VHH binders against Putative methanesulfonate monooxygenase ferredoxin reductase subunit (msmD). Designs and how they scored, part 4

Target 1, 366 residues: Putative methanesulfonate monooxygenase ferredoxin reductase subunit (msmD), of Methylosulfonomonas methylovora (q9x406)
Amino acid sequence: MTSLARADDLAAAPLARENCAVSVETKSGVFGFDCAPGETLLYAGLRHGLTLPHECATGTCGTCRARVMTGEVDVAWEEAPGAARFKRDKGDVLLCQTRAVGDCVLRVPAEVAAKPARHQIPAYRTGLMENIRRLTGDVISFEVALSAPMDFDAGQFVVVEAPGLEGARAYSMVNFTRSADRIELVVKRKPSGGFGDWLFGATAEGAKVKVFGPLGRATFHADEHKNLLMIAGGSGIAGMMSILASAAEADHFRTRKGYLFFGVRTLADGFYLQEFAQRVVEAQGNLEVTLALSHEDPAGADHPDHPGVKLASGMVHEVAGRAMAGRYDDLIAYVAGPPPMVDGALRTLITQGGLSPSAIRYDKFG

## First folded at step 4 (VHH)

Design q11 (from b02 with T52Y S104D; framework vhh_7b2m_4)
Fold by ESMFold2-Fast, scan of step 4:
Structure q11 (fold): chain B 366 residues (1-366), chain A 118 residues (1-118)
Amino acid sequence: as target 1 above (366 residues)
Amino acid sequence: EVQLVESGGGLVQAGGSLRLSCAASGFTFSDYAVGWYRQAPGKQRVVVASIYSGGSTKYSNSVKGRFTISRDNAKNTVYLQMNSLKPEDTAVYYCAAEGWDYGDYDYWGQGTQVTVSS
């Protein structure tokens, strides 16, 4: 891993303006695209409409694994968690961490389509930081006013690059709007986290950022007419808010059931609770919201300040498993959060719930 | 690579004391909540004590008042001071680092044996 730019980028030198030609061999045939200077191979392929495999798009999951067949590449984060079991001597890389140094040939051992069947083609946009709001002592919401409208599906995310900070960070959209000229994102502050510290330092309002998206395939579509199970851990709640907004717009819970389980450590770590309570009322009994407390025993079954929000003790996937027993009929599950939480939820849904993998949609955030 | 190494276990008589240490490396230790877990023969692994990144602590009812968890972020170490030990405290003790956000990476040590003789 190069913690800084390549050797040539460390000197004050003019940037090369020429793109690299990339060829990708897939199970569906061979595709070509151009990769811009400093651009990762994953983002380059995605913005050309190729449905390259990806989940986190930021180095942690390993889904964007590919092999470099010919050509020279630079790996920005060589020790990324998603690459832990790669055969690097055989050219295995994570496309979300890999930049072309010259023309190259890649192999992706998956079926790849030239255009997505349902999702918008990702693109770069610039944005301005607006409406930064502190929701709790360690949770901030903010909006990005986009340079060009973005059409996205509920449950999708973007990657954001802030001025002066290394790397891209993935954030699910909280809102749902067709042809959005602004997007709403939320960040839970991690001590020593660069982006969180920048936001909490109050120099972010009005700052120009680079946004790439929409990304992610764990999307909600009301026209599937399914009952919804939503399991979110911590910051993974963001995409579930977008799903709830889309479901409300479609009046989905008039005829279908919804179950949301939001895992937090303690009662004080819960947020969006007023919105959950309002959506429960609007759904007239067809939406249940449970806050699962992993490190605190609740004093009662209901949130003291937010009627309609239920409380339970335990890990969110275990709480969901117990509550959902006998209720998996005609259902799609959406799961979002850190990899260990998502893996626990997937295990519960498959083994205890008997759900097909095709009925489970998930995003892992590092 | 992330590593947690427990030490300080051993054989002690009922009413005695032991201090366990857990040395962490390969991650930003101060960002993580750290817990002590134990597993007795034939039983499930259960939480004993937790300390959050901000210093707040939580104890299992079975050890409250007898055990004290503390951390030294400068040394990347968590401690479990065990006083008034009972035969039922006999178990393998594990330290685990839980991410700052819910469900973040769980890192586990290999465990250290504590045996309390009657």
Scores: ipSAE 0.000, ipTM 0.193, lowest interface PAE 14.6, mean pLDDT 81

Design r05 (from a05y with L106Y; framework vhh_7aqx_2)
Fold by ESMFold2-Fast, scan of step 4:
Structure r05 (fold): chain B 366 residues (1-366), chain A 123 residues (1-123)
Amino acid sequence: as target 1 above (366 residues)
Amino acid sequence: QVQLQESGGGLVQAGGSLRLSCTTSGFTFSSYAFSWFRQAPGEEREFVGAISYSGGSTYYADSVKGRFTISRDNAKNTFYLQMNSLKTEDTAVYYCAASYGDYEWYPSEYDYWGQGTQVTVSS
């Protein structure tokens, strides 16, 4: 799909009020879609049903890499960590950071399908910020009341764009409900995080935000009848809570095993502990939850206030590796957290666990 | 035109050794990470080993760790899988795969694939 309109690439600035025609050359063939003014090429393709490669959808992972073959584009974040190894002189870009200025032709050297087989088609929604609560000294939970229901799979995330803040930020859903009118998200405050600072401020409650989703391929489906291994660091726990909620609804742990490892710095940094203890009881011995403490030695093997939650010392992926030795039968592993933890977990699951890549589902968050 | 071409497959007895090669053309070899996958009849393609674009990191499935070694030769645009102490359960079609920038964990995310080479290990 080539545009028939003659345009000067420089004259087709982001101020253009028309949609841009985009053609994408993939390993599976050529697809076409329209990109709205100011919209990123990744979101434009995804909302048209194309299964464009992505992980973080916010510039950190590099999975949405593509090449601009013809046409003018605007790259919002040229220094994005995910683009560090790109051939930028040849037109390599991150689709999640790239906006069309006019009609363009892209190359994505991966398999792309015209319709998601198992995942919902992403769409834009408006949201209202509600029920902002501090869970620990540096962790905040909040809800977003959606302008239209979102049907999502457990483990998926959305990107949220707040008024007055640059860029979108990715957050996994904590809850699980089909046709959700409301989503629950959680954020761990960074020393210099703009969104975290905004959430701790007085103006976030009731604020109108833009939401794009659902996104992500690290999804849980009870009909796969697999044992579950969940390894989460920091805010990566959000998606695991959604998976646990979906598994409970399907009564999955009646016949399958689950293992959750949640990494925090100290015992005081633990959250969702009541929910974990409740899930362990409901699973009647088929779910094990371990809180891994990276900066504290536990006084005992069990959490003092939540006996169903086990304690261990160490980095979460290392704790999981030791505990899971000999226990990798018939399972799918879900991993979510910062890139170094995810990479360490992937290495352990492949080399010590013997898991195929198709049995490992992960999300890397900054 | 991009091509990945495997060679070195065949029949070998248990305890023996075999070296697979994957010769590539049509892209900048040094910008790609390379992996080997295998597929037994009726099963999905499973990861065997990977080498980073720099050659500084290698990764192996637990079932082959210590027995298989992946390597790359940038001057020849070729990468290898050295298979030692072969077992009957290593019998599969072996596929070479290339991923731009760094190695991928999902088979569907690889940019280019070879056609596969049969490895049969007899007892």
Scores: ipSAE 0.000, ipTM 0.135, lowest interface PAE 18.8, mean pLDDT 81

Design r06 (from a09 with L100W; framework vhh_7aqx_2)
Fold by ESMFold2-Fast, scan of step 4:
Structure r06 (fold): chain B 366 residues (1-366), chain A 123 residues (1-123)
Amino acid sequence: as target 1 above (366 residues)
Amino acid sequence: QVQLQESGGGLVQAGGSLRLSCTTSGFTFDDYAFSWFRQAPGEEREFVGAISWSGGSTDYADSVKGRFTISRDNAKNTFYLQMNSLKTEDTAVYYCAAGWYDSSGYPEEYDYWGQGTQVTVSS
């Protein structure tokens, strides 16, 4: 996932006066789409149903790498971290940071499909900010009431553009519902991002925002019939809440096991605890939730106010490694959080858990 | 424009004391929480201690609790780490960090960082 801090570094670029025709050469054939003025090539391709490679969609990863074969393009954030090792002299770009100046031809050296005309094609929507709630001193939950329903898969995210703020910011959906009239998002305050500061201010409630999505490929599907391991730090918990909601709707834990580890510094930093406790009860022994405290020793094995939520001392990936010993059978792991936590979790899952990379789905943010 | 600069590191014998300082410029000091991290040779950067933006709360890693004290001086745009009863295992490069939050244990969540100062504790 992406960093809010880097979105504010996006420079304004000259926009195409009219729609540009874009052709993309892929391993699966050649596809065409139109790019609107001011639109990035990644968003243009995605909303036309093309499964263009992407992860963060905001410049910090390298997954949307492509090469410009012909035509003029404008790169909004040339210093983007995801482009650090690119061959710019050969036309290498990040599609999420690149706008067409005229008609152009791209090469994406990956398998790309036209999505079926089913309900997960990304699209632009407007939204209204509603139900802004402080969950802790520095964590805010909010809802966006969408102009048109959005179908999404659990674990997916959107990018949000707020009035007067430069750039888009990526947030995983907390809720899960089919044909969603609203989405729930959560953010931890970051001064360099601007969005968190705006959200903590007086004018965000009722404000109109632009939303693009759904995005992301680290998705949960109950039809895979797998046990679930979820390891989350910080705002990475958002996608895990969506996965839990989807699993509950599908009655997934009636026959499969789930393990959620949520890392926080202290007991007071924990949130969503009531929902965790309710999910554990509903799963009747097949879901375990552990709050991992990195900077506090718990007084007991269970949360004092939320029976069913376990407490453990340590870094979340280490707590998960110890608890999961011997429990990696028939499992898909979802990992979301800061890079050091994700890297630690990946090391544990591969070396101790024996999981293949295809059984691990992750988002790095920060 | 934004800068954090550590000072006060050096060589000290086990059982000794050092006070690290972090002087800051280019941002509104009073709005930020401050932390110290350290990195020993061959290890990852680890949390040492934190002080909230209000100065009303502090937090420490278990390995230094009772020996180290973090403090801030808003008038001087400076914060400190008082290190007492130093052990050889405290040998590391010490980094100061500034973040918008009252607490964060993860390096990537901090907005600004110093360049680091070496602390060597000999037996």
Scores: ipSAE 0.000, ipTM 0.097, lowest interface PAE 24.1, mean pLDDT 82

Design r07 (from a09 with L100W Y106S; framework vhh_7aqx_2)
Fold by ESMFold2-Fast, scan of step 4:
Structure r07 (fold): chain B 366 residues (1-366), chain A 123 residues (1-123)
Amino acid sequence: as target 1 above (366 residues)
Amino acid sequence: QVQLQESGGGLVQAGGSLRLSCTTSGFTFDDYAFSWFRQAPGEEREFVGAISWSGGSTDYADSVKGRFTISRDNAKNTFYLQMNSLKTEDTAVYYCAAGWYDSSGSPEEYDYWGQGTQVTVSS
């Protein structure tokens, strides 16, 4: 660290004040990169163009597991859920929660590429919080005006660090724009969630945040010419909105089918409904959108205020499984939401749908 | 020069028992976690059981829980699958696997694999 420690910072482990040299041993060879003071090892490697394994990039999934072979590191969140099943005594860490104290050597049990031609390289940007809007009782939309444009693929996410809050939070982009000067994000408030509480407070508008991205591998590409299945729960709908925007730009549903299933508790918890109805009209019968209600039986098959949005009762992955029976041909499935929902959807798609793992793209958000 | 070699496979009648062994060389045995997988003709490799690098935890597929037991012997650089109450559905080629990380059953997480040993359970 380069600043004087405040009283709140005195309990934290000391961080390097200079860049640290990191070497990473992978199944595809050894790579080197520099880690800046206060930066996590995952973000340092990613911004140098290494395709380090990751899913949530925020401590919940465990995919960025690595082993520290030599050197000292600081772990920002030791109780991270993704770390529950590995041994600290062998040097196992989550790269998204680990900062270098000095030069270190890591081992990652995966094949890693350096600067592959098809990937946008993640980078840090600062942003200003704008257009904070409540969509439901517990869902907020906001925009971040970026310090520099970001190129991203539909379905990708960023991590956001807010002033005064510890740690980063992952949010999928709702919009899709080449060379984006702003990104739109959406958050569902969790009980005692620091970022959610900050957004619902008075100090978030106009606040300066740090953004790292783009991140994520569950990306849509219109040139694959596939039918689309989208299964989303809660804030997992964000990435699906980006996919729909990209598909619309490419006129994808002129020749391909799309099926979107959005899980909410009740009719009142639904959002983006006007945009869904508009997308259905524009697709001229080639896009179906279903709102799955887990805690309410709908009075009819269609949303009363939004023609074109269908209603069904049940958990979203079960609703999708029933509706999609016999309809899995020439299809890529996109799944986004909390881990239990994603796991249920993956099970349905593989066992009932017969989809190969390569035809399923997913994001788990804790 | 890393090698994993299965032994103990063969023919057995339904209700019988077999003990599979996987002998290893070319790496530090104590640093690795171990698993057994099986593959029936025309099917993908499926997870059977796992033992952690410390030996302190095990995991099993639902189809074999209560019938199969995985164990390791660090002094002999060998790990085992004790198969009891065998069924005709257990007929498969059984593969041993070693991973530097503890694994919960994904084949892609393993660094080294044996060549496989045939287990045939007759009616």
Scores: ipSAE 0.000, ipTM 0.240, lowest interface PAE 12.6, mean pLDDT 83

Design r08 (from a09 with L100Y Y101W; framework vhh_7aqx_2)
Fold by ESMFold2-Fast, scan of step 4:
Structure r08 (fold): chain B 366 residues (1-366), chain A 123 residues (1-123)
Amino acid sequence: as target 1 above (366 residues)
Amino acid sequence: QVQLQESGGGLVQAGGSLRLSCTTSGFTFDDYAFSWFRQAPGEEREFVGAISWSGGSTDYADSVKGRFTISRDNAKNTFYLQMNSLKTEDTAVYYCAAGYWDSSGYPEEYDYWGQGTQVTVSS
C-alpha cells in the first residue's frame, strides 16, 4: 500500500497502484465505488459523490466510523483518538484512516446519498506552498497554488498532506473565491505538531503538497437571508474569515446583523484585527466583532489599535452567551474550533439561546 | 515551458516488443516521479507503471507485471516503458505523466502529462 512516510523511506518502498472495488451498505441502500491504493476509503467515497459521514476527516472525531464486513484493509493510524471505543475484533474502522488492500464490503450505519453532479464534488489536487507568513508567535498563514481550480462554499475546509510527514491535516479556507486557483489557510502550532514545525522551516516555501476537498457542512449561503453568529477559537477563525468575505461580496450586512466572537488567550495573540476593523466599518453598524481574552483582563472595552473591535474577558462561548442574550432572532450560528470549545458553544446556544440544532453549523478540529 | 513528449508507439504483432520514451523539458527531472497510463477506445484511463523520483522503487498494474519495465535516465531527462510479450488487449493510447513525489494510481496527483502515443497490437 502507498502511505505518507518519512522522505528517506519513501524511495525504497514498492508501491501498489491497482484500484479496489468497494461496496458500502448504508441505511439508504448499497453503493459502489473504486478506491485507489494509498487512498482512504472516506476520500474515495466522497470523490465519487457519496455523502459519507464525516466531521474532522483526519482521525480525531469518530464520525466516519464504519465496519469492514469482508475483505482486507490497512489502518494507517490504529491509535487514532476517534477510534478509542471501537470494536476492532468486529472490523470497526475510521474511514478517514483506512485503505483497501483488495475488494471489500463496508457497512456505514447512516443515511447516505449520491450527490448530484456539481462543481463542488471533493477531489484531489496537487499544490505548491506560497506566501508563507507569520501572524503571531505560534500562528502562520500560507497559500496553496492549486493544480486545478476548486469551487467551494464559504466555511469549507480541505485536508493537506505534505511530503515526508505522516497523515492529513484539516484547514478551513480563509479566502472566498469561486473557481479558486489559490487557497489561503492558517495554522496554529500545537504540541508535537510536525506540520507546524515544517511550515515554520525554510523548506516549506515552494514545496508540493496534496490537497483533498472541499469538505465540511458548516457553510454560509447569503440567500438564506439570516442574521449571523460566528464563534471561533484558535485557527477556527479561518472559516469565519471566508464567511465574512462571502457576506461582504453579497452585501449581506446591508440588511442583516452579524456577530463575531474570536477567542484568544491574550491581546498579543489576536490576529486579523485590521481586517475585522475594516469589515465593521463597511457594515455600518450591522457587524459587531469581539475579541474574547481567556487569560488577560482588557484595559478597556475596545481594542486600543483597532477601533470597532470590542474586548471582553472570558471563554469565548461564555462571552458570546452574555452578549447575545435576547438577540437570537432569525439567526444561524457558525462555530469552529477545538472540540471542548465547540461543545461549550453548542451547550450555550441550545440551552441559554434556545437555538434549534438545525440553525447551528459547526466544525471540530484537533 | 513544461513539456512531456511520447515517442516509440506504433503497430506491432502480438508477442512482439515496443519501447516507449517520454522526453521532458521545463522542470528539474531528478525531483519528479514518473508513470505511464493508457486508454483504450471507450474505456477509462488506467495505470500501467510507475518509477519513484530516486529510481529505487517501481510498481506495475497486475495486467502488465512481468511483461513491462519502467526505467529512467536522468542524464537524458527521459523515462521509458519497455513492453514485451504484447497482447491485443494492450492496444491503447499511452500517456506519460510526471508528479513531484511518489503518488497513488490516481491521475489527479500528476502535475504534467504528455499528449499520448498510439500503440496497436495486431493478431
Scores: ipSAE 0.000, ipTM 0.117, lowest interface PAE 21.2, mean pLDDT 82

